VH-VL binders against q9p5m9. Designs and how they scored, part 18

Target 1, 257 residues: q9p5m9
Amino acid sequence: MAKVTGLPEFEDLHTKRKWMLNHMAAAFRMFGRNGYNEGTAGHVTVRDPIDENTFWINPLEVPFSLMKPSDLVHINSDGEIIGGSKMKYNTSGFAIHYEMHKVRPEVICVCHVHSIYGKAFSALGKPLDMLNTDCCVFYNNHGIYFDMDDVISMPEEGRRTAKGLADYKAVLVQNHGIMTVGTTVDEAAYLLSLMERSCQIQLLIDSATKVGERKHVHPTRAKAIRENADNPVGLYTAQQPNFLYEVACSNGELEII
Below, E stands for the ipSAE of ESMFold2; O stands for the ipSAE of OpenDDE; V2 stands for 0.75 times the mean of E and O plus 0.25 times the DockQ between their complexes.

## First folded at step 7 (VH-VL)

Design S09 (framework fv_danvilostomig_arm2; at its last look DockQ between E and O 0.01; V2 from the best seeds 0.00; counts 0 for: pae E 17.3 > 2, off the site)
Fold by OpenDDE, look of step 9:
Structure S09 (fold): chain C 257 residues (1-257), chain A 125 residues (1-125), chain B 109 residues (1-109)
Amino acid sequence: as target 1 above (257 residues)
Amino acid sequence: EVQLVESGGGLVQPGGSLRLSCTASGFTFSNYAMSWVRQAPGKGLEYIGYIYSGGSTAYASWANGRFTISKDNTKNTVDLQMNSLRAEDTAVYYCARYGFSYTDWESGSYYFDYWGQGTLVTVSS
Amino acid sequence: ALVMTQSPSSLSASVGDRVTITCQASQGISNYLAWYQQKPGKVPKLLIYAASTLQSGVPSRFSGSGYGTDFTLTISSLQPEDVATYYCQQYEIPFSPYTFGGGTKVEIK
C-alpha cells in the first residue's frame, strides 16, 4: 500500500472531496472495527471542500464496517440532500453538528458515536484524568456537556454541545457519549478513538483502585504533551495507520488518493 | 380526551400585531412539542413553527423573525405572537400537537395527531 | 427546496369507488410522511403517519403506502363522509421539516 508522508494538498477540489470521502468512509470502518456501532446512532459530518456551505454525512442504515464513499450523503445547510447516496441520514444528528460547524468554522469534521466506554464514562459527568501520556492531548482540551434534562430542539442541543466543546477538540456529553472535532476527518476520527480508549483505560484504572493507587501524569508534563500532540498534522498522521489498514481490508472499496 | 382550544383571533390592520393562544388539556402537556399551522381561505395548510417543552423553537423560513412561539407548561398554553401582519397572513390559525412525546421526539417524527378548532385572523385595512 | 406535490388537485368519484391520491417528494423522505383529512369547514384530522400506519380510530378503508419519494393514500371504497381535502406532510427535513402538499379535494359524483 502507498505510504502517507503527511497532510496532502490538492489543487483540484474534486480530488480533495474524493480524498475526504474515502477517509470518511475509512473512519467509519475503523469505528465499526472498534465496536462503536449502536443501532443507527452515531454520525460524522464533513464540510464539503467545494461548497463549504454543504456537508457530507453517513446514512443511517449502513453499518460502520461496510461504509463506502458512495454511501455518504451530500446535504446543504438546510438538511436537504443535494448529492451522494440519497439514503436516509440522521437529521437530528446533522442539526446538532451543524451548530457546531457554525460556531467552529475551522472545524471540517465532527464525529459522534455511542461507544461503550464513552457512554459509560460520560455518565460520571467528569473530565478525564491524565492517567497516561496518550490521553494528555485532552489535557484542558476537552469539554463536558451536562445539561441533558430539558426537552430542547436539536439545534439548541447542538448549541449547548458546542458550548461544552468550547474551543477544545472533544466534548463528553453526559449520559450520551463522545464528540470530537478536527480540521481533517482523520484528526477527528483519531481523537474519537483516542477518547474512547482513554475512557476505557480510566474506567479500568478506577475499578482497580483496590489493588493500587492511581498515578497521574504531572500537570506540567501533561501540558507539554498536549502542546506537542495537539496539532493538525500530527493528529492526521496518527490516523494513517488506521486508514491504511481499512484500505487494505476494503477489497478495493476504499482508495488512497 | 385531548383538547386544543385556540383564542385571540380577530380583525387587525396591516402592520399590526396579534397574539394567539392555545390551551391544551387531556394529556401531559410538558411531554409534547406543539406547533402552529395556518390555512388561508380556500388554500392549503402552511406550517409556521414549533416549540419543545423546554422552550426551544423553530420556524418556517418565511415566519422566522416575525412570528414567535412561546409555551407555558404551568398553564398548558402555547402562544403565537404575530408582528407586522400583512393581508396575506389572513388565515385560520391552528395549534397542533406533535404525535410523539419526549420518548421519541429525537427520531424526528413530527406529525400532528391533534388539532385545535382554529382561530381566524383577518388582516385588513 | 423540498417540494411536496399532490396529485390530483381534485377528483370526483362515486360511492364505493377506489380512490387513490399520490404525493411526491422532490427528494427522499424515507417513510416520514403523514396524511390528513380535512372535511369542509372542519379541522384537519390525522389519518396516517409513517407513510402507512393508520391512526387509531381511522376506518380501515384508508391505507397508505410508499417510501422515499412516492407515496399513495388509498380509499378502498369511497363513502359520502369521506368528502374532504386530503393533505400529505413530510417531516424528514431538519430545518424545514414540516412541508404540506397542496391538497387533494375529493368529492362525490
Scores: ipSAE 0.013, ipTM 0.515, lowest interface PAE 8.2, mean pLDDT 91
Fold by ESMFold2-Fast, scan of step 7:
Structure S09 (fold): chain C 257 residues (1-257), chain A 125 residues (1-125), chain B 109 residues (1-109)
Amino acid sequence: as target 1 above (257 residues)
Amino acid sequence: EVQLVESGGGLVQPGGSLRLSCTASGFTFSNYAMSWVRQAPGKGLEYIGYIYSGGSTAYASWANGRFTISKDNTKNTVDLQMNSLRAEDTAVYYCARYGFSYTDWESGSYYFDYWGQGTLVTVSS
Amino acid sequence: ALVMTQSPSSLSASVGDRVTITCQASQGISNYLAWYQQKPGKVPKLLIYAASTLQSGVPSRFSGSGYGTDFTLTISSLQPEDVATYYCQQYEIPFSPYTFGGGTKVEIK
């Protein structure tokens, strides 16, 4: 009998790594299917379950929609390729993502895309308003990074992005896009797609100037929703329909572990 | 089978403290919000407070400052710490699970789908 | 503060009778209302949630209706095992923690 609750448990860390890489590849396929592509931009980093000081990242030139576990690149904290695919990856992107992993050990996955509505909303330099129940997981649970006035080093940009992220699950990077974090790939990936949809919905509402007043979700309701929805197991579970869909569409390139 | 079992009830003097515990089994405990509800002898059901799956709590105004609810996901327990007890706190105390789970968090499932057997607290003399 | 008022506080009926219990909220609570059954000396059991949705395993003779401030629980044909006190509970988020009605005691004549 199938169940949709609970995190997978693994007796063997090599099996856990295989599970993680399949979910990571599936997340990229979902991003590609949803049009979150922008050339070679967009990166996901995942902390390795066997050596927690090493990370997996996507190669530079593989389309999101065609991502396979075997395409993923295994790197150490210095950015040196130590396993997986030996394809080139975005070293600047890793330098930025690494700052989030460094400051917050519980952050297993960092997702970043240059999606249309995330880019558009990020240009406004303001937080999401709670205008629907779905976005309330972000209620007082997302930051803004708005200091893009000068050219700075990638590690410094990463440190500033991490400061903007604070202890939250997401950050809107001004003029750039969305970044989310999670204790699993699925959590971070679900939050990213939800943030993109939330940005789209608010932009649509903000364009309706003569139809009535914007009705916010009551703060008490928003708080209650956020407290319950901001749960690692729940967020993992919320992503499973997307994961299963990508497995079904993969022609055997992805597997359920 | 979902099961909730309360423990820790008993006789306590006015002004005293008591800690109740509820052990959960048969479901993924970390996914659910939990509540404590009491019932004085021959009286109706009365809310004490709740704890969401994420750990956030809220209390009835009369309970605020005297009662504290906590959750331990590793032990599958929800506890009720009761301080400054009064004779009118004499009641059967129930642990109850919300239908509100993280998989249905926006549906408004804040009703109680399962209840424990209850534990009696008597505040006397 | 939101108040839930149940009526009647008690009633006696014969086996096979139609029994109606009313619950009234002092403010609008949409359909966020549940009904519980508590048999003498036993723990409460969920009967109905979302004003009208039967919990799995509950006999079809139980039904609920209402929206906003006025709600009704109906037992279409009272059985001996239905002797119990029935409680309504509102669970509309702004009025958390959630409020119970005073209860309605149902007895067989």
Scores: ipSAE 0.000, ipTM 0.483, lowest interface PAE 13.0, mean pLDDT 87
Fold by ESMFold2, look of step 9:
Parts: C-alpha cells; sequence; structure tokens
Structure S09 (fold): chain C 257 residues (1-257), chain A 125 residues (1-125), chain B 109 residues (1-109)
C-alpha cells in the first residue's frame, strides 16, 4: 500500500484540483465503508482551487462507496452547474453548506453525514464529554445547533447552523447528525470519522453506567491535547492511511496525484 | 540534526526587561511544543513554561504575569519575554523541545528530548 | 501541589559500584517520569523517559524503574564519566511548577 505523508504543494492549480477531487472521492468511499451513508443523505462541499467562488459537491444518486472524481459536480455560488458531472445534486444541502463557506473563507471543505451514532448523540442536545484522549481534539472545539420549530429558508437554516459551528471544527446538528469543516478535504473527513467514533464511544459508556463510574479526561490534559491535535497538517496526515486504503480498493478509479 | 540555539542573554538592572530567542533547525518546528527552563548558579533545574504547537501557552505559577512565551513558525523561533526582572532571576536559560508530536496525543510525552546550550541572564545593579 | 522529592541530594561511590538514585512523587504519575544527566559545565541530557525506556545512545549501564510514586535510576557500574548531577522530571502534569526533582550529585570517591 502506497504511503503519503505531509501536505503536498502544487504550482499548477489544475493538478491541485485533480488532487482535491481524488481525495474528495476517497473521503466518500471511506464514509461508505464506515457505514455513514443513508440513501441520498449526506453532502460534502469543497471550494475550487482555481475559481475560489465556486464549489464541488457529490451528485444526489451516486452511492458513497462508488464515488469517482468524475462523478463530482462543479457549481457556482448561484447553484448553477458549470462543470464536472452534470448530475443532479442536493440544492438544499448546498444552500446550507454555502453559508459556512461564506462566513469562514478559510474553510475549504464542509462534510455532513447522517451516520448512526452522530444522529443518536445529536438527539441529546449536549456536547461530547472528554471520555478518551482521541476525542479531546473537540474539547472547546465543537458546537451544537438546536433544532427550532420555525419554518425558515435553507439559507437561514445554514446561517443558524453556522452560528452553532462558530469558530470550531465541528457542530452537532440536533436530531440530524454531524458537520465538520477543514482547510483540506482530508482534515474535514478525518474529523468527521473521529466525531462519529467519539459519539459511539460515549453512547456505549453511558449505557454502562450501572457497571462503573465514568472518568473524564482532566480538563487541563484535554486542553493540552486539543492544542496539539488541532493542527491542519497533522489532521491531513492522520487521514492518509484511509485515503491510501480507498485508493487500493478502488480498482484504479482513484489516483494518487 | 536537531539544533536549538538561545540568544539575547546579558546584564540587566533589577526591574528591567529582556527578550531571549531560541532558533530551531533540523526538524519540523511547527509540529513541536517548546519550553523554557532555567538554572540559577549552583542550583537545580526550574520549569518556566511551554508553548504548544498550536500556539497556546502555560506557565509555572511564579512566572505567570512576568514571563511570556511566543513562537514564530515562519522564522522557527521561540522567544521568552521577561519583565520586572529581579536578582533571583539570574540564571542560565535553556530552550528545550518536547518529545511530543502529532504521532503521540498522550500527555505522557512532555519530556525534553533536546536542549539548547543556554544563555546567561544576570540581574544586578 | 505535586512535589518531586529526590534522594540522596549527593553521594560518593567508587568506580565499578552500583549506584541507585530515588525520586518520589507526592501523587501518582503512572510511568510519566524522565531522568536527565547534567555533567559539570554542560547542558542537561535525556537519559530515560517513560520511567524505564532508555534514550538512544545512552550506555546500557543506566536503567530506570518505577510506577506511580516511587522511581529509581540505577547505574550498574559507575564510571568516571558518570560524575554529574541527575534530575528526575514528572510529565503527567506538564505545567506544574514542581516538574523537576532537586537533583542528586554523584561523585567518585
Amino acid sequence: as target 1 above (257 residues)
Amino acid sequence: EVQLVESGGGLVQPGGSLRLSCTASGFTFSNYAMSWVRQAPGKGLEYIGYIYSGGSTAYASWANGRFTISKDNTKNTVDLQMNSLRAEDTAVYYCARYGFSYTDWESGSYYFDYWGQGTLVTVSS
Amino acid sequence: ALVMTQSPSSLSASVGDRVTITCQASQGISNYLAWYQQKPGKVPKLLIYAASTLQSGVPSRFSGSGYGTDFTLTISSLQPEDVATYYCQQYEIPFSPYTFGGGTKVEIK
């Protein structure tokens, strides 16, 4: 299996776009392999490296596990398809994601899935507890969007979700799931899988309350771990084994650029 | 080869200020936490504070409010700003690198694997 | 607050002797303990981390042991070049002002 470490640099932006699209497709395949898919639900948007006011999104009807770079849809800020695959995409999902990209220009990638444990935990309306060292990247670094009984537009839904995200890397969308952001596809995707696993672990611990008392990571240690772990280069690097695995399993449909 | 080189030490009057600098080479500086440690003449090692790879700092309680650690990832430097200096601050000041990296998220990696040569600060009238 | 107590503060031993230095933490620090050697006029060097793991390039006559509160550094056969002051350091709580022990000065008699 091929080994990729560190964040690559590109002089040719068309090569950078190809790299990003391969990593975007691999992220979807990882999501599918991990069981984060649910019908047509779940969306990833990536800011285009050549025209930074345009975005790439997954098509509505391609399974996560079969995603190819050529399936991805290139859209402008008005939601018009301008390139890539000409397949249908979820316009409501884009409207919501666009609000995050708009208020945080440094965010290259926004990931959202309807994964089982993220959905389950989001119904509790509370943040994750620091119950293991791996989830401490989310210590004071994730928010909650509380579901409201308003009838509102998708852009307004996006703006409210962005408030819950604040300046963090993740938000639990009450009764819906997990949303993560990153300066690379790999950063956002790794954080998504980490948050899903953190939700799973906490639900398992909470179901075992009659067996023993919970032990939290001490806040001082949690802060120290978060400060070191919340690094875009490190989080990109942490995703590379997953990327390489999906390339190896892709029957040549994904490339290492 | 990992190298840490401190500079900026010298003579200073009580109540004065001094900025020390540590220049790092031979490793990916932005991925490591860094620390300052001092040693008064004939005395033991005394922890001052640290700066994480992400830029957050923490200090020993005696240093808090008088000493400030900062880093510049583009220049590969860690600085120690010392204010309101006293005679008891006379010491050799060492820059040290934690053995902690992104491959080890546990707090148990906060030992110092490399030390600089130190720079002498003398506080006297 | 966490206190690291090193003993003895000094010792003298003959070349070839087995030397043992102890370090005690006032509360449990599991195995998060390091040992440093500082030769006269030199900078500190890491000898051991994780209580018992020998740093690369350190002679095999050095060893460490302990878990929780009680730790030892052992020099199995003291050599003239081992004249130094030895410091323990806890790293369970990385911002504690009492991170280092007081030191143990080792001399040849």
Scores: ipSAE 0.000, ipTM 0.398, lowest interface PAE 17.3, mean pLDDT 86
ESMFold2 (binder alone), look of step 9: mean pLDDT 88; pTM 0.894

Design S10 (framework fv_danvilostomig_arm2)
Fold by ESMFold2-Fast, scan of step 7:
Structure S10 (fold): chain C 257 residues (1-257), chain A 125 residues (1-125), chain B 109 residues (1-109)
Amino acid sequence: as target 1 above (257 residues)
Amino acid sequence: EVQLVESGGGLVQPGGSLRLSCTASGFTFSNYAMSWVRQAPGKGLEYIGYISSGGSTAYASWANGRFTISKDNTKNTVDLQMNSLRAEDTAVYYCARYGFSYTDWESGSYYFDYWGQGTLVTVSS
Amino acid sequence: ALVMTQSPSSLSASVGDRVTITCQASQSIYDYLAWYQQKPGKVPKLLIYEASYLQSGVPSRFSGSGYGTDFTLTISSLQPEDVATYYCQQSYSTPPEYTFGGGTKVEIK
């Protein structure tokens, strides 16, 4: 008889929105703590629970580590600010993220950062190898988007990124970074940090080839791990230690709903 | 339905130049990296070089400086420009698709999934 | 330079026999290895990629194994249509510089 943290259920959608925004702000604080910020780059979008055709996004100039729910900007599908903080946000970033939400209704959250190891690995133009058990959630479960040798609009860039993402949980964007999706903020945020660590580990292993021979996780085991780990409840649960830590460090600016 | 058709082969004098072309059909050509591979009569396969979907090139060390690969996404062609040809360049030249695309990583990566029919280049006097 | 060595250079076996072809890399290439089949007068065809994955449409009697420097292609029950030269190919090098083995010619007695 084991007890597992379940997904919360809400009697009303305003309470659900408050829960989502607190987890969204906590995800940014985790990204900032881990050094995933790069100037004003990096965005998280979350589909609103009350109107599924509207979205929440981070403001342009608020540091990830200081993000609070009241800073988040509520926008419609045309990018018009309809609520929230009313601060400037990255309209190009939204145009790209919107394409993922548009083609996949189950995608509640899209996370994207210009983190060091995600950027580095994305330049290699190849899939992540299964070199440890933790990264196996990405086994046959991430895509790659290769940059074209042309200048295109941001919506077109988003459409191409969405094709690279396909029906997977992550995509490596060549020369750009990583993007993950989830049915909750926590799922997408956990997958993003796991992808960044997976990229770092693979680069470290490839750099240490003189010390020993690279050993892959057996394909049968990798498949079994992916089938088990690619679970909305499990991925939500995996993020909870990070969420609770950010709440504890927020001095009351984040709430547990 | 995927087809790669090479053209431009023929007889050329030592020291001469020749341009081969490969026309692709049946897939979104702009999404794929392409390679050239050759095979001398009665010999094995030998890699020449590749061009990425974005146009970046890489060559076997022996081919670097003499052979150039280019890509035209509007015509669905990949070309191999060969200069300073020698008798040992006599071979059937294949155009091959790198089995990786940005839209379907699980079916791609690290191999040649489709090959053209080949075009014969003979370097002799 | 990354060299791929195949053995044997040729073999002759009977229909229904188990055939094994070996490929050795001069340095570790992990699982970045593919196998190709080239029938007489035909273009090469992909059989196996990433050392052990069978390409769509290839009969299940073909299998690949190995990791690092030593790789094996196995035909569990040789058929007449399997008469061909088989090549291994490393795809480890970055930037891409693929190296093919010398080939193994498979004939029926």
Scores: ipSAE 0.000, ipTM 0.379, lowest interface PAE 18.9, mean pLDDT 86

Design S11 (framework fv_danvilostomig_arm2; at its last look DockQ between E and O 0.01; V2 from the best seeds 0.00; counts 0 for: pae E 9.2 > 2, unsure alone 74.4 < 75, off the site)
Fold by OpenDDE, look of step 9:
Structure S11 (fold): chain C 257 residues (1-257), chain A 127 residues (1-127), chain B 109 residues (1-109)
Amino acid sequence: as target 1 above (257 residues)
Amino acid sequence: EVQLVESGGGLVQPGGSLRLSCTASGFTFSNYAMSWVRQAPGKGLEYIGYIYSGGSTAYASWANGRFTISKDNTKNTVDLQMNSLRAEDTAVYYCARYGFTYSGEDYGTYSYYFDYWGQGTLVTVSS
Amino acid sequence: ALVMTQSPSSLSASVGDRVTITCQASQGISNYLAWYQQKPGKVPKLLIYAASTLQSGVPSRFSGSGYGTDFTLTISSLQPEDVATYYCQQYEIPFSPYTFGGGTKVEIK
């Protein structure tokens, strides 16, 4: 396998699309490997690099662990299928994600899963504590969506979720799960996994309070870590071990572009 | 049946501008990319540019900056705005539909061959 | 820039003859080649795409072959209604704009 170094540049946007779709499929396989599958819940949307008012989304019935680039569905802003696979996708999920893409045009990828610890922690309706250096990328860099009392439309839920996301990289949706965004698929996917693990760690620590007092990373240090870690290239790079692992295990279904 | 009908052609002076329009019917217009191709009298086919369903465009190098393609999915129309016209721009202008195939190998990318053409509209640039 | 070269530029053959038109790409374009027929005073018509796939409604006497740089359009038995100019066109993704060949005018003797 070829070594992945840095954020690649593409002269051909079609090649870039292929690159993005492979990384998108790999992200799903990682999600599957990590046990994030919950029925048909969980979606990733990616803004197309050629037709930037269109998006790619995962099909409804394909297990995360089996996701191939060819399974991904190309849809326009109205949710109509315009390419990719002919499989059905979660229209509600897209409606929510589309609102986020609208308010954050720089966002290329939105990731959302119904993972165990994200769901568990989100039920507390509180932000993450900075309990380790790894999670400090989220220091004042994640939001919370609390407004779950009303029966609302999917677009409205998207707008509210986007409001909770603000300019941050992640949002905890109360009683629902986690959502992350990125300028690359890898950035968003890495942050999703990191958020999930951060939730897990905090729940463990909170459960262990009888054996010791929680220690927080000092705010000054946490801020410094975020400022250093929250960059597109670094976060992309952070995902590459996962990507390469999935490629290696894909039996040729994923490609290094 | 698939139909493409161009309009807006005519006589224009050098340096002038003209807007061509193509009206599509018989298919889900929003699912297809559309293109403009021209043919000078007695000459071959020349690609101008195309527009995707979402509105993104691409042009031949010679056309870029002087020609602009736009699309209205609500009206099933694709337009070609031509500026700073020259004598050498005299041609029949065709709108054409890009083929659309679901091929897993190409990740559903558009097929950039033209499966349907309009009747064409003549543009004559002359003083 | 990718160049498509057709040969010959023109030919005349008898009814029933086998006619062959070639198109050469300056770079490899896999099988991303289409052939069009344009009868005099008419609009272009798609004949073949993906180098060898016959478009629906096109007579079986038309066939296409080739991969990479060299492509061929064949009319197994030339008919009077086949009098037209034929164009090849590449649409390999990296090679935008998707240019046409210069055309081959086919006439009946």
Scores: ipSAE 0.372, ipTM 0.747, lowest interface PAE 1.3, mean pLDDT 93
Fold by ESMFold2-Fast, scan of step 7:
Structure S11 (fold): chain C 257 residues (1-257), chain A 127 residues (1-127), chain B 109 residues (1-109)
Amino acid sequence: as target 1 above (257 residues)
Amino acid sequence: EVQLVESGGGLVQPGGSLRLSCTASGFTFSNYAMSWVRQAPGKGLEYIGYIYSGGSTAYASWANGRFTISKDNTKNTVDLQMNSLRAEDTAVYYCARYGFTYSGEDYGTYSYYFDYWGQGTLVTVSS
Amino acid sequence: ALVMTQSPSSLSASVGDRVTITCQASQGISNYLAWYQQKPGKVPKLLIYAASTLQSGVPSRFSGSGYGTDFTLTISSLQPEDVATYYCQQYEIPFSPYTFGGGTKVEIK
């Protein structure tokens, strides 16, 4: 019988940072391969393991599919570049992501993209239906940020997004996209791709009306799946095939720590 | 080598409270759902309740409101808090681990049978 | 509530005999059934899960069968070390809490 492996343990926090940045770059490469790009939109922020009030973020003009650890930008809570690459980054995106990190210290990574199916489903203003076992990870475990038709600052938008996210793993941002959080880069990245696929599958089901009845996963089973998936090691492990694939395709630009 | 060791049992008067603890070793504790099962002297096994890896709990109807299960992943412990104890609660109390398989489809899903059991701890409710 | 009924409550057999223990669920539970062995004064040990799958380390003389409401545990050639009480347990998700049968005590003649 297969077993779940524990997370890597690091004695040296500089080694942990290197591990984190390689997984972060790999996550972007996966997002790029999956077509989650929309111009310069889309951001991942990760809390630094050495200075927990500082964050790593992607630069504005590096394609997701070509992201290297050396491209990532290290910033403080005021948005000032303090390390990493010295490239321009999305300061408005950071202002929004920072609000999630601020109110939930356990949130190490925040992922956000303007992907096609996430944008489309977010316009419907409703939660995901439990129409397959995989999407049950989000059963009563995702929020919705409803646009209030107000002209607000980016920090205020971030506070409202954090309220919509609540204590869940994901939030649908109305007319905008999707956002997920995790205790590791891998967890948040896996959840983001799972949310996008869940949106796609529901839109496909909603468009197919000829035969059969929509059969929902039973609430008891959906609850059990969600509770089983509420384990950081399992979600980290689920992302590893994607990470290993990106390392294999990186021509030495990513490494396993 | 999976090991579960219960502690905290003993003699308690009717209406009293008692906290049992189960210490786990030999596996990644945070990945597993845990359960408590009891056995009255000379009787069969009786399910009390469970706690999933994420912390959600459920209880047998007779236990709901009197017993609570909690989990501490930093200490590798699962606890059973028992309140308003009655003579009928006299039993050996076992902690048990849910069966667990990992597959790409399941995100480390549990099979809800008990693959490993602790040694048990005796609780006697008597005046 | 879902009731698990084991039969017989006790049996005596000779070494080398084939023994069978039956477990019936009051409602359908698919194959979500496990069997446990509890030797005198010892903790229960898992023998079989998913009605018919042997746990690692369990001798091949033990086998399980059944689906829905009717399940059987078979010991093809009873050995002295098999003296124990055997319990079935259903773990079908809609019928939580997961219930045990009353047990079957197996003794040597």
Scores: ipSAE 0.000, ipTM 0.407, lowest interface PAE 17.5, mean pLDDT 85
Fold by ESMFold2, look of step 9:
Structure S11 (fold): chain C 257 residues (1-257), chain A 127 residues (1-127), chain B 109 residues (1-109)
Amino acid sequence: as target 1 above (257 residues)
Amino acid sequence: EVQLVESGGGLVQPGGSLRLSCTASGFTFSNYAMSWVRQAPGKGLEYIGYIYSGGSTAYASWANGRFTISKDNTKNTVDLQMNSLRAEDTAVYYCARYGFTYSGEDYGTYSYYFDYWGQGTLVTVSS
Amino acid sequence: ALVMTQSPSSLSASVGDRVTITCQASQGISNYLAWYQQKPGKVPKLLIYAASTLQSGVPSRFSGSGYGTDFTLTISSLQPEDVATYYCQQYEIPFSPYTFGGGTKVEIK
């Protein structure tokens, strides 16, 4: 009788890094399979478990769907490449993500994509409504960054995004898309796909209102659902079917550690 | 400048109905959740309910379907329909806007605090 | 059910005094707590949100603190224009009948 495994623990930090990089690559493959890719847009940064002042990021030119652990780029806080694939990466994207990692040291992973429904919903400048129970993880748990269309530095863009993120798990970046954070790659990646789906569902419901008026999850219930669902172990576990699927499809390029 | 102006208050007999209206200006009305809050003479603030930007509503449990909130994005109005009124419903009724900006600046945090209030309209339910 | 308890119901203090007002939630509300000032004959005005963040244009003598269940509003040096009733408001569950505290009336001796 086999059960779904929980969050793994590692004594050896090199094994933890290998596990993390495989899960990071799998998250990219899931994003590609779901259509969240757009040219060279989209970034994931992950704090290194061995040297916690350093980070891993995706290279600019590797397709999400083909990402391997060996393609990932190891960078320091100044943006210098110190290991990994040594490929070019989006220095502006890192500058923005670094501000979240800096103000919230417990954040291991920051995910950002230019997915279709996240972009569409972010253009409305308003929060998600609690229209289904899955979305309630974001009840009082997501913010908004309003793009002011001024010319500012990337670190300042990052600091403004971090203010919209606050102590939440997600932020809608106006006219850009979704950003999520987590204490594991899997937590952040799962939240990103859930936010994208929530945006899609709300847009579909809003387009179908001639059939009936929308009904919200009552705020008392939404709060209770959020308190149960915003759970690092639970969110990691929820991502495991996606991870295992991408490993199975990878022809041995991804590993289960 | 954000402005909220309530109207429609007045004297009504017990068991009667009254419709209040709140006209909004100085912001993109269709993007905000709006609320009604009341204050009986000499008493504290009492939450009634709200309407989401998309038109869905939620109410305090004591409002028990006697109060209905609606909005008209073409007129920039939020209405409060009150039915089966009682003497205890005598109060000043305020229209309020939920804040969803981090500091009232250009950053937003999803929240249900009230960043702007109307002047209020008095409803008196005579015995 | 979530209940907000505000203390004291009234107080009198001299100009320049430090004034503290407390608000207690019956269950945790994180930092989702706002404070309002209502001067006599006027509408409520937002002072503080997120427990401790000062609204733009509010004098720096006002401050807020707290997390979870226990919150305070402090006026570091009471001024004549601070005569008002102060209300706390939780916004973790915005539709409770007891979303607001009962208010604290502040007067000058």
Scores: ipSAE 0.006, ipTM 0.583, lowest interface PAE 9.2, mean pLDDT 87
ESMFold2 (binder alone), look of step 9: mean pLDDT 87; pTM 0.894

